# Ledger of designs, part 1: VHH binders against F-box/kelch-repeat protein At1g80440

No score or structure here was measured in a lab: all are predicted.

Target 1, 354 residues: F-box/kelch-repeat protein At1g80440, of Arabidopsis thaliana (Mouse-ear cress) (q9m8l2)
Amino acid sequence: MELIPNLPDDVARECLLRSSYQQFPVIASVCRAWNREVSLSQFLHQRKASRHSQELLILSQARVDPAGSGKIIATPEYRISVLESGSGLWTELPPIPGQTKGLPLFCRLVSVGSDLIVLGGLDPITWQAHDSVFVFSFLTSKWRVGATMPGVRRSFFGCASDSDRTVLVAGGHNEEKCALTSAMVYDVSEDKWTFLPDMARERDECKAVFHAGRFHVIGGYATEEQGQFSKTAESFDVSTWEWGPLTEDFLDDTGDTVSPPTCVAGGDLYACWGGDVMMFLNDKWQKVGQIPADVYNVTYVAVRPGMLIVIGNGKALAGYGEATVGYICDLSSSRWVKLETHGGHVQAGCFLEV
Unless a header shows other numbers, all headers, positions and changes below count from the first letter of the chain; antibody chains aren't numbered by Kabat.
F, E and O stand for the ipSAE by ESMFold2-Fast, ESMFold2 and OpenDDE, each averaged over both directions (binder to target, target to binder). V2 = 0.75 x the mean of E and O + 0.25 x the DockQ between their complexes.
Where letters were taken out, [cut] stands.
Atom coordinates printed by the task and the answers are left out, and those that the model quotes come from them; centres of patches stay.

## First folded at step 1 (VHH)

Design a1 (framework vhh_etentamig_d1)
Fold by ESMFold2-Fast, scan of step 1:
Structure a1 (fold): chain B 354 residues (1-354), chain A 123 residues (1-123)
Amino acid sequence: as target 1 above (354 residues)
Amino acid sequence: EVQLLESGGGLVQPGGSLRLSCAASGFTFSSYAMSWVRQAPGKGPEWVSGISGSGGSTYYADSVKGRFTISRDNSKNTLYLQMNSLRAEDTAVYYCAKTYTWEGSKYVTFDYRGQGTLVTVSS
């Protein structure tokens, strides 16, 4: 049947391609033909190709606690906040069914296709490590439960997506607070986990990025060196199924050994440390900018080929429920513009195009 | 139930010394890093010092480096802070904190802290 009565299918498809992602569940509910149209992988590809796609910044962000600057440190309630870059509008995703006190503490967020994936973290009530995988579909606006992370329960692991099919996890610590060498990959469509060969180093609180076909695991610390972050990195080649050689001084000499929580990939590799924005070029880190002075502690960084977003604390030791400050940097001009953030501490985030 | 009980605070003159203690229970103490966090009257909290679960690594805020020493006795589930060369600026309530994450060079803690012990440095 005709997608839209009295309108050619080609024109009707153009109308669907121009719709907001917030309308996808409504469109899918109209009839089988519309549901099929928006469910096709080519639909999202066509939206991007025709410049009707919406670029979303997705954050696991604490609610603002009006008592957050007091003497009592309360457990924050995390929710998913979404910024649509074109409109500048902020929205909130529906809660995960059964997660009455918000997202797991210190969970990881990645995007695969049009899906948001939430992995691990600590239960906000019991503080026990989650092996949970939650998947939000932007097509249906519904959560589903994926296969649990196998092996020992882990937290504070490195996590990165290839954006197309898989999520990779490495390191973290087990329930005895022992740093891990193990790594694994999740195939979102098959709902299946596979272990990788072990890393050369134990890496608790490591940072992971997917860059140039490789899963990079950066920094972290061994059990015996808790809090003393490594400058080393290693990377897994997904095509050969093997780890490359260890890079001893990957983070260079910054005057400290702390793993940068803000190492990100988006065309080029970037990191934020010591108040500076660094870019990895010709196998060396080079300063390319300076973070605004009113950002006391960078908690989250996101990068796109011409743009860097930095979010952090508005004062030196902020509570998790206290309001954050954010900035957008145009990487071509090094100009910073303040970003209105609508919440507290950002523990994880990702970009998604839909 | 996780419990942290701080003690050892009091009134001391500038240049003096105090030793703070924190008795921990309800978790595997030796597995977790521990921190001291302080809050001066009318100000936000300030991280002071951190120690790894084994005690092999210690870290200090610049404001206390060389004056304070953090230590632990895992056989007694007790954390210590030896404070020397005290200054008026060290006046604060000192909290013992179970440490979950290191987030850069700032050691972050949530809900597992004690009621604190008051340190007043005044003549």
Scores: ipSAE 0.340, ipTM 0.650, lowest interface PAE 3.1, mean pLDDT 82

Design a10 (framework vhh_etentamig_d1)
Fold by ESMFold2-Fast, scan of step 1:
Structure a10 (fold): chain B 354 residues (1-354), chain A 122 residues (1-122)
Amino acid sequence: as target 1 above (354 residues)
Amino acid sequence: EVQLLESGGGLVQPGGSLRLSCAASGFTFSDYYMSWVRQAPGKGPEWVSGISYSGGSTYYADSVKGRFTISRDNSKNTLYLQMNSLRAEDTAVYYCARVEYSWGSEYLFDYRGQGTLVTVSS
C-alpha cells in the first residue's frame, strides 16, 4: 500500500524517519500502514543509520518545591525526566498508572530497544520492596506492566541491559537484609524471567554493566560486611550460560563506603571514585580525568563514544533537596561543559536512542 | 509512636571519654539497623557508626575507627556509643538514628532523636 497518496514509498518513509519521537504515537494512530512502519525494528535501524535518531537521557528525578518554601517533604516524589540531546529540551513522561506517589524509591532504569524498563525499588508509601517491572514504549507513549521479578523480593541490586533484548539482575538484599548470590534475566519481548546460576559472592549494593555478551557484577558487600565494599568482580557469559572466575582485586582502593558508579562504551569500562574518572585499560585502572569540584556525590555516569556524562547532587547523606549538578566531558579534550538541569536528586538513569 | 532519646553528652577535655545512650520505644528495636550520626556547628550531618540488628556486625567512619565503639542491648531497647580519645573535631550534636536502608555513605533514616551535645574543649 501507499504510505502517502501519490508519493513514492521511499520518499514517504524518509519523512517518517525524520520525525521526532514525540510524534510516534500520533503517526502510529494515522493508519495501519504508518503504525506498521514505525513499529518495525527496521524503522529504528534506518533512523540510526540515516542520523535522524534522537539520543535521550532518561533520569528518575525528585520533584522539588518550585517556591523554595522550606516545607519538609517526607518522601521524595520521583518522575521520569527526559533530555533530548541536540535540542537541549526537557520533557517529563506520563506517570505510571496507579503509582500516584511517583516511581519506586531506588528503582533501576535500563533501556531495551525503544523501551524504558523500570525495575524494583521500594514502594514510596509503604517502603516495602517492589518486584514490579514497568515498561514504557517510546513508540506508543504508553506504560505496560511486565512479569514480576521471581524469587525473594530484592532491593539495591545490580542491573544492566544488553540494550537489545534482555535485562540482567544480580545481588541486592532480601527483606531480612541478607545479601543475595542469585541472579536472573528478563526477556522483554517474551515477558519472561529465567534464573541464572548463583554468583560466587553475596553482593548487596553492587554495580553491573553489560559488554560484549558478558554481564559484569562489580563490588557490593556480603551481609556480614555491611558498608565494607568488596573489590571483587565476576562476569556471566550469556552464550555459555556460566560465570567466569572471580577477580579478587578488580577495583583499586576506592574506600569502604560505595561501589563506584560504572559505565561502558565502545568496549571501554569507566568508573568514578575519589573525584576522578577512571578507565579500565590493559587490565588496570587509569585516571583519565578529574570530576568538576561542584559534583560532590556522583549518582549516575554514562559514556557515549568520545563523551562522558557525570551527574550528581550535593552531599551523599540526605542529598534529596540539593540541586542536580551534571556535566558532559569531551574525552579527547578533557573539556567539561555544564549540563542544564531542572530538578532535584537523581536516583537512576539510562540512555535511549529512538 | 516511634521515639529515640539520646543522653550522655557533655563537656569533655581532649583525650577524654564519653558514653552516649539512646533509649528506643514504639517499634521492634531488634529488627532495625541502627546508626549514630553527628552534626558539627555549621556543617552538614556526618555518619559516624552503624550496627546490625543482632549486634554481630559493626561499622565505623574512618575518622572514628579505633576510638569509638558502637553496641546495643536488644533486651533493653538501647543503643550505645563509647567514645574514647576524643578530639576537638569530635565536637557535634550526636543523633541516634533508625536506618530504613543504606547505600554506601548515604543512609536513609526514617527516625532520629533530638540529639545530645558533645563539646570537646580544654
Scores: ipSAE 0.000, ipTM 0.202, lowest interface PAE 14.9, mean pLDDT 77

Design a11 (framework vhh_etentamig_d1)
Fold by ESMFold2-Fast, scan of step 1:
Structure a11 (fold): chain B 354 residues (1-354), chain A 124 residues (1-124)
Amino acid sequence: as target 1 above (354 residues)
Amino acid sequence: EVQLLESGGGLVQPGGSLRLSCAASGFTFSDYYMSWVRQAPGKGPEWVSGISYSGGSTYYADSVKGRFTISRDNSKNTLYLQMNSLRAEDTAVYYCAKGPYEIWSGYYTEFDYRGQGTLVTVSS
């Protein structure tokens, strides 16, 4: 059907800018001119400028067992859940073609422009490391397969996006469980991987963020130090193509803990440890909030300017039966509001605006 | 620094017994559900047993029910697995894990690819 019949072009264009992202594929299917209009970077800029853009929280979330058996007998099947912040509406993306078992376990999610990038992880049946890159376009509502991650297959690596063009990957371990020093960058539009120079340290189970123009790789552990998480960090400058000096004491304030389960950036760097929300400010970690007591284990943290989302599990005396618990914090007031969550365990997530 | 160190494995004949131990450090052991997970050669990890933070609830995979007993000593930060009536199919590297272990648990520390593990070989 005709989307906007008998309307002047300026009125039709205003209607186009006001459309839900879920309508973009239909709009794009009308004719080449409309397809080009919604595909232009100007279209997304105009949506943001006119305050018609939609902010999406994207989560890799386990399906609840159909038999209602909970964690004890649940078989893993991860899907992409999407929360639209303005409406509070939850939706689910279509499955990746050919991936009948759901998303890889421990895969990474990042956003680049209007694209969701899913990379790495383990096959849920074979536990074989994936080198796969899957890209979902919110403009077309279609999945595509990107160029595979080059080199040795890696899992449990650090991953961050510059939000504009590239995804950066560092560390993890290979199929022999040896921690890696190698790092690489993926250009989403060119569909091309390029290796970076090696990091100074091997870093298995590290965290990564893109912050203040640099790719930061935080913590992790060397092969010979299994489970003994480093307090160090190092950062790569994409402009100079060089790693900066190693920061020996970056995580000293964490005490005797794993690399913080949630190191995130959205202009500000946040991490969670010891029941506290910490922000990296003036070259020091500063407590900015206390996580609500019913969140026992934090599984995912997302940050936007002025807003923090914390998702985790509740503590259960009788074993597995821990519910997913989420909260939104207004950082200016330090007020927490319980987030209505649907489905099971969250393993990864990102924010995307379209 | 979370550290889990497994011990007590070895070669045992079918029908024999072994007791595994896991020494935990770097976290408040008494606050966490703990699990045993095993990995046989060429296979993925298999959850074996779990125990609530108080020790008041225990859970077992069907393949080990009635033969294995999980226990903990919170004063010593130690997790145990008593294995009786061992079978050839119990041959695996055994790992302890912080938290409940289901493949979908999603925490890196909750299944321990990092641990040394302890090898249990059941053969004549």
Scores: ipSAE 0.006, ipTM 0.258, lowest interface PAE 10.5, mean pLDDT 77

Design a12 (from a9 with K98T E99R S100Y Y101T T102W F103K E104I W105E G107S T108Q K109T; framework vhh_etentamig_d1)
Fold by ESMFold2-Fast, scan of step 1:
Structure a12 (fold): chain B 354 residues (1-354), chain A 123 residues (1-123)
Amino acid sequence: as target 1 above (354 residues)
Amino acid sequence: EVQLLESGGGLVQPGGSLRLSCAASGFTFSDYYMSWVRQAPGKGPEWVSGISYSGGSTYYADSVKGRFTISRDNSKNTLYLQMNSLRAEDTAVYYCATRYTWKIEGSQTFDYRGQGTLVTVSS
């Protein structure tokens, strides 16, 4: 079948490769040949190889009332906001079917291939822990429901993706506010969960990153130490199926603070605390930048080769929260450029390339 | 206008008691999880206690379990913290906040804080 009438297939493919991700569902709906073309894994590979892929910043962001000046909603209604890095264009994903009050509160966002995975959080109506897994495909622009997280219901867990196939979860707390040692992995394509061996420590409100075949779980606190954040870290080797030795002093430099927002890209581990951007280098945290002063606290960080994104809240005045404030730093030039967001609090985020 | 107004702080001797109040206005108080957060001189903020929107679930930092009791009166838009068996290390400015987590510095959610009320535990 001719992809585009009166055009050679190679020229037609170049046109499809150059299309915006927002056109993928439309392209897929035209006919079976086009649907087949954009659904092939080689299509996304070709887009990345030809430099026509789009880098997306995905945020779980509270709605602002466009008709209400400063009016507080009873419970924030979260939706997915998407920023296309090259164009600066903001858009919104369709709502999850059946979720009338928006995304779960404190849910985690990770990316796997061209899929966005939404995990856990609290029901916005009942405030009970959710074991939900929702998957959004950027190829079809549709949500599906994944297999629920097994075991006890958990909140505030560490979560990281290998970016290719799996999502790993560790720690958090159960419905009795007891910190957890358990960990598990979700295979997105097989729609299956598998428990990992337990961590050495209970870790509520921990952070996690995945790098070079290892799932790193950082900080958090034990039930006995609620609100007193651990300086330790440990990592799971997916090839050996074993946790490595505990690192006792990993966060000693952070002082008396929460486990810091962390991210990894290109082999470099970054974290933000004390108004500084830190990089883990030569077994020590090294300051590599100063966060702009109008970011009161950091909620999300992400790194791309040569670029760092920092998102947080603006300065609170007289008991009022400020809108989201974000910056992109070009690490080569040390230049910070303010992101023009449309406002609303950010509770989670991830990067995705399509 | 959203306001959180703390009161009830003061100077007490070790072993004494105080009851803090937080009057909330400008939002639907009964729909929010509420917290008490304190900041001791020269230290960062520390989460102390939290209460669900209905008052059915309460949570406490280990340092205050068994000594402090959080409660709320949704008909009066008021949050309370009953503090018993006070220790020198409880000396801090106490804030009420509309925080949805047990995390103090994490700002993933909407957060309104009051002006604070000073509690000094000293002989």
Scores: ipSAE 0.000, ipTM 0.236, lowest interface PAE 12.8, mean pLDDT 79

Design a13 (framework vhh_etentamig_d1)
Fold by ESMFold2-Fast, scan of step 1:
Structure a13 (fold): chain B 354 residues (1-354), chain A 125 residues (1-125)
Amino acid sequence: as target 1 above (354 residues)
Amino acid sequence: EVQLLESGGGLVQPGGSLRLSCAASGFTFSDYYMSWVRQAPGKGPEWVSGISYSGGSTYYADSVKGRFTISRDNSKNTLYLQMNSLRAEDTAVYYCAKSEWTYTGDTYVYEMDVRGQGTLVTVSS
């Protein structure tokens, strides 16, 4: 059938390709032909190829008292805030059905295709470790429940997406506060978990990135070394199904003592520590920028073509009530521009293109 | 930038133990008095414990004396809180805090800088 009555399909498709992601559920609800067009993998590919795609910064952010400057409740309710980078507009996703007190505390956010995936964390009502997987489709604007994470319930694990099909999880600690060596992968389309071989080391509070077919797990600490963050890293090769050798001094010996916020962009690895933006270049961490002084704790970092995004907490006398502070850096000029935010504490973030 | 990253929280049964850690960066850790502060559900912040720059003096709120032990490792820029005999009323988000005297232009004010996200401790059956 015709996508739009009395218009050539190519013209109608061009109009759909230029639509805002916020219109996708409305477009999908008009008729089967429009729903099919928006749901095709070709549609998202064409949007990216024609440069009509929208880049979304997605944050798990606490609600704030509208009458109070950055004031939050004692047990914060987290929801998903979305910034569309081109327009600068902020929106909020609908709540997860059944999650009456908001997102799990300390949950992880990753993106796969046009889906946002929320993993783990602690239940804000029962305070039990979550094994829950929640998937939000930006094509339908609907949540679904994915297969639960198998094995022991874990908190503070490393998590990374290949951006295409899978989410990988490693480390964290179990309900006995023992650091874990286990790792696993979730196939979003098949809704199935598979265990990986164990890592060489226990890694509680580690960071993870996916780069060039490898799942990298960085830092963290073993049960007996609590608070003494490892400088080591190891990586899983998804093609061979094997962990590579341990890298002993992966992190800078003059840098931060914690597992730093990390991200990958265009084949380059970035990390934030000591007030600096670092890039892994020529087998060494090199400073490529200085984070603005009003960002005190970086909670999320992302690099996109030509830009670096840093989200963290602002300076405050009462840390829990800290306002969100964010910046975008133009990598070519090293110029920082402050993001306008609605305040509220950020616990996790990810980037998604639709 | 001053960064204070708390870790070690989790779910524990009454009578259990947890060890919290605070990794400090962006300042000379060994020059500062450090504290642990907590905020329980529906309550304001409560100071829990403090330790001098050298580790030679430690102080505790009456609610935690004999159960909690504060310590620091200046070589690792890390502050610790060993929590034993945990009770339901210890349930809170725990924050690491850097303390100092700040000159505001006309007077010195004692300030406790809390800059981390905190770590959640839940004591429940």
Scores: ipSAE 0.000, ipTM 0.199, lowest interface PAE 16.9, mean pLDDT 77

Design a2 (framework vhh_etentamig_d1)
Fold by ESMFold2-Fast, scan of step 1:
Structure a2 (fold): chain B 354 residues (1-354), chain A 124 residues (1-124)
Amino acid sequence: as target 1 above (354 residues)
Amino acid sequence: EVQLLESGGGLVQPGGSLRLSCAASGFTFSSYAMSWVRQAPGKGPEWVSGISGSGGSTYYADSVKGRFTISRDNSKNTLYLQMNSLRAEDTAVYYCAKEYVYEGGTYTWEFDYRGQGTLVTVSS
């Protein structure tokens, strides 16, 4: 069967490759041949190769509170906002069915292929830890519920994706506020969790990043050391199924930095802390740039070829957060260009190309 | 109408302890997270601590970790803050707040959900 009547299949494929991601569910619904074309992993690869792919910045962002300044603003309802970089168009994803008060507080966002994965966090009404996994498919524009995170319920854990198939989770604390050593991996396609061997140390409020085939878990603190963040890191090799040796001085900054920085991988490892952009080179962090002063708290950082995207909350005024602030840095010139943003406070983000 | 009534403040010497209480009414107490927020003289408000509706999860500002303990008794609709090893910089009016968002050192909150406050003075 022809993909598009009266067109050769190669021309028909070119037409499909040029479609906006917002049309994918409509295209998939036209007929089985079109559904097959857009469902192939090769389809997204071909879109990237032909330069028809769309880059999406995905944020867990609070709805704007219409109440004026000088007030304590009640727990906001978080939703997923999406910026398409090429068009500058902002959209909002449909709400997760059954989540009447929005996304879980402090949930983690990661991307796997064309899927957005929302993990854990706290119920916005009860503040009890979620073991929930929600998956949004950009191919179908629908949410599904994934297998729940096994073991004890955890919050404030490290989380990272290999961007291809899996999501890895480590540390955090349980309902008794005990820091955890356990780690696990979620296979998105198989909808299955597998426990990893335990980390060498308990790590509450740690950060994680996936880089060069390894799941890195950075900082955090043990139960007895609440608020006393370690400078250590350890990494899990997914090919050997083993944790590597503990790195004692992974975060060697002697400034008053308490919590681990947001880390991101894109060829090299980058981190944002203390108003600086750092790169991990020759077994140490070195400053490669300064974050614009109007970014008060960096909530998400993404690396693209030759550029860094920084998203955060605006400068606090006496403890009050301000609107979303974003910048793109050209890594070759160290020039910052303000990204046009909208909406309220950002608690998490991820990047996805479809 | 949401009502929050704080008590337990007073004058205390450095290194001393105080326990604050907040009596809540006008909402289903066990269904909502609660916080303590403080405001030092001449300064803006600062989030101190938060607790989940069940009491199973607690969170603290870095300035008070290891010294303060938040707790709640849902059968009495009461929120508590146990403050140990008090310092001069802890001097502030302490407010009980219903539902807030902690965002890595930044906060959003509504004064309409805040009580009258209780004054804590730490001096020698």
Scores: ipSAE 0.006, ipTM 0.254, lowest interface PAE 11.0, mean pLDDT 78

Design a3 (framework vhh_etentamig_d1)
Fold by ESMFold2-Fast, scan of step 1:
Structure a3 (fold): chain B 354 residues (1-354), chain A 125 residues (1-125)
Amino acid sequence: as target 1 above (354 residues)
Amino acid sequence: EVQLLESGGGLVQPGGSLRLSCAASGFTFSSYAMSWVRQAPGKGPEWVSGISGSGGSTYYADSVKGRFTISRDNSKNTLYLQMNSLRAEDTAVYYCARDYTYESGKTYEWTFDYRGQGTLVTVSS
């Protein structure tokens, strides 16, 4: 059947490719032909190839008082805020069914294809660790519940996506506050978890990044070394199914035993620590920029060709629940442009193109 | 091994005062911001108050501002909460919480780790 009456299919397809992602559920509901068209993996690939795709910055962000009274929310309710980078338009995703007090505290956000994956964290009502996996499809604008994380319940784990098919998890601590060596991978399309071989070291409060076919797990601490963060890292090779050798002093340019810096990969590997933007080059960290002084803490960094998007919270001068602060850095000029932001504290973020 | 041991809870009459203590061990106490979190019967946890690592900055929930005072003694690895003008609505188990690790010793996040076993405060006539 013709996609649009009295219009050639190739012209009708061009019209669909130019549509905003917010229209995808509406388009899919029109008829089977339109639903099939926007559901094909080729559709999203064609949108990217034709430069009609939209770049989305996705944040787990606390609600603010709608009246602007500045009231501190004692039990913060996190929601998903979405910034479409081209238009500067902010929107909010629908709430996860059954999560009446918002997203889990300390949950991880990653993207796989056109899906947002929310996993782990602490229940905001009971403060008990979640093994929950929630998947939001930007094609349907609907949440689904994924297979729960297997094994012992964990919090404060490292998490990264290969952005294509899988989410990898390592470390954290269990309900007895014991640091973990275990790691696992989630296949989003098959809705299945598989355990990896254990890491060489226990890593509570570690960070992770996926870079160049490897899942890197950075820092953290063993149970008996609470608060004494390791400078080591280790990486899992997804092609060989093996952990590589432990890298001593991976964070050798950090002077403190504080939490590992926020790392992000996108061609090159970047990290934000000590007010600096660092790039991993020739097996060492190199300073490539200075973070604007009004960013109190960096909570998420996205890397795009020739630019970084840095998201954090405002400097704490007189209170908690600081406003979101964001910047775009042009890596060729080292020029920073402030993002128009609003809303409360950001706890996590991710990026996808749809 | 992070350990937090709360004490000082008990039964008090409305309008009364109570001082809670939290003995911390297993980490460099002065390097962390600390908070008090409470959970009333049948309700979820509510953040009450926070203090920077140095003790130079303090923060309070609207429900307790002007009545409660948070303080710390870094030489004793101890956190305190002085509660005045207590109301029936203050009845809860009070937990000592370590705020997420960061260099500045100040917190802007309502995210906590290693809450202790708690101490029960009952405000009743």
Scores: ipSAE 0.006, ipTM 0.310, lowest interface PAE 10.0, mean pLDDT 79

Design a4 (from a1 with T99D Y100L T101Y W102E E103W G104T S105G K106S Y107T V108Y T109Y; framework vhh_etentamig_d1)
Fold by ESMFold2-Fast, scan of step 1:
Structure a4 (fold): chain B 354 residues (1-354), chain A 123 residues (1-123)
Amino acid sequence: as target 1 above (354 residues)
Amino acid sequence: EVQLLESGGGLVQPGGSLRLSCAASGFTFSSYAMSWVRQAPGKGPEWVSGISGSGGSTYYADSVKGRFTISRDNSKNTLYLQMNSLRAEDTAVYYCAKDLYEWTGSTYYFDYRGQGTLVTVSS
């Protein structure tokens, strides 16, 4: 049967490809043929290929609290803010059902296909570690609960997605603040966790990226070296199911600082430390930019081909409910433009293309 | 939810010693790492020392290593900091902090309560 009566299927598909993502739940509700069409992985691939896809910056961001009474810490309410790159407009996702005090504190955000995945963090009421997995579908505009993370409850782990099917998790610490060697992978469509072999080293507060079939876990610290960040990295090959050899000196250029905010785009690896933006090229870190001086502490960094986003504190001792400072850098010109973030502390984020 | 009450501060001469205490309530004390954080007049907070929930692992800032000892008594919900060989630079308000969750250096990640306890190292 024809997707649209009296139109060739190719013409009908062109009409669907040009739709805004906000229309996807409505389109899916019209009939089985339209629901099948927008649910196919080929649909999203065709949207990207034809330049009709929408690029979203997704942030877990604290609400601003102007009523702060000089308290050093107050538990902030985190929500999901979404910036659509083409329009420059900000929106907010609906709250997770049952999460009345907002997102888990220090949760991780990754994208898989048209899904946003929210992992772990701490309960905002009890501060107990969550093993929770929440999935938001941009096709249906609905939240679902995924299978819980297996094993000991962990926080401050490294997390990255392959963008297509899986989310990988490694390290962090348990409820006694002991750094972990264990790693695992979540298949979003199968709703199933599988343990990986252990990493060579314990890695609390590590960073992770996924690139070219490899899950890279960078830095962090062992239980006995708390606050003394490792210069090492290791990577898991998804095709062989093996960890590669330890890279001893990967972060030597960072000095005695924390594991740097790290991101990847178009095969290029970026990290921020010492007020600089660095790119990993020819087995060495090279400075490619300088972070604006009004960003005191980088809390979030993300990169897309030709574009870098940096978000951080507007002052050295900022609270959760105080406004953040953000910038977009055009990597070809090294020019920075201020980004309106419309909220407080950013604890996590990702890009998603639909 | 969390209540932390620091005590034991005072005036001491350079080279002297003090023992700080922190009485904790409102959470399962033995399940959480604890830290001492200090703030000198006109400066931001500085992490000083940390201890695992079991007490099996202890950590120190380079500026205090070999001089300060962190310990805990989980049966009494109490955290301690033994400070020896005190220097003028150790003058600060000392805060007991629940959960040094993130080492990246931000005051957001410390749940300090109360007024702290003032330590003054002077002649």
Scores: ipSAE 0.038, ipTM 0.442, lowest interface PAE 5.9, mean pLDDT 81

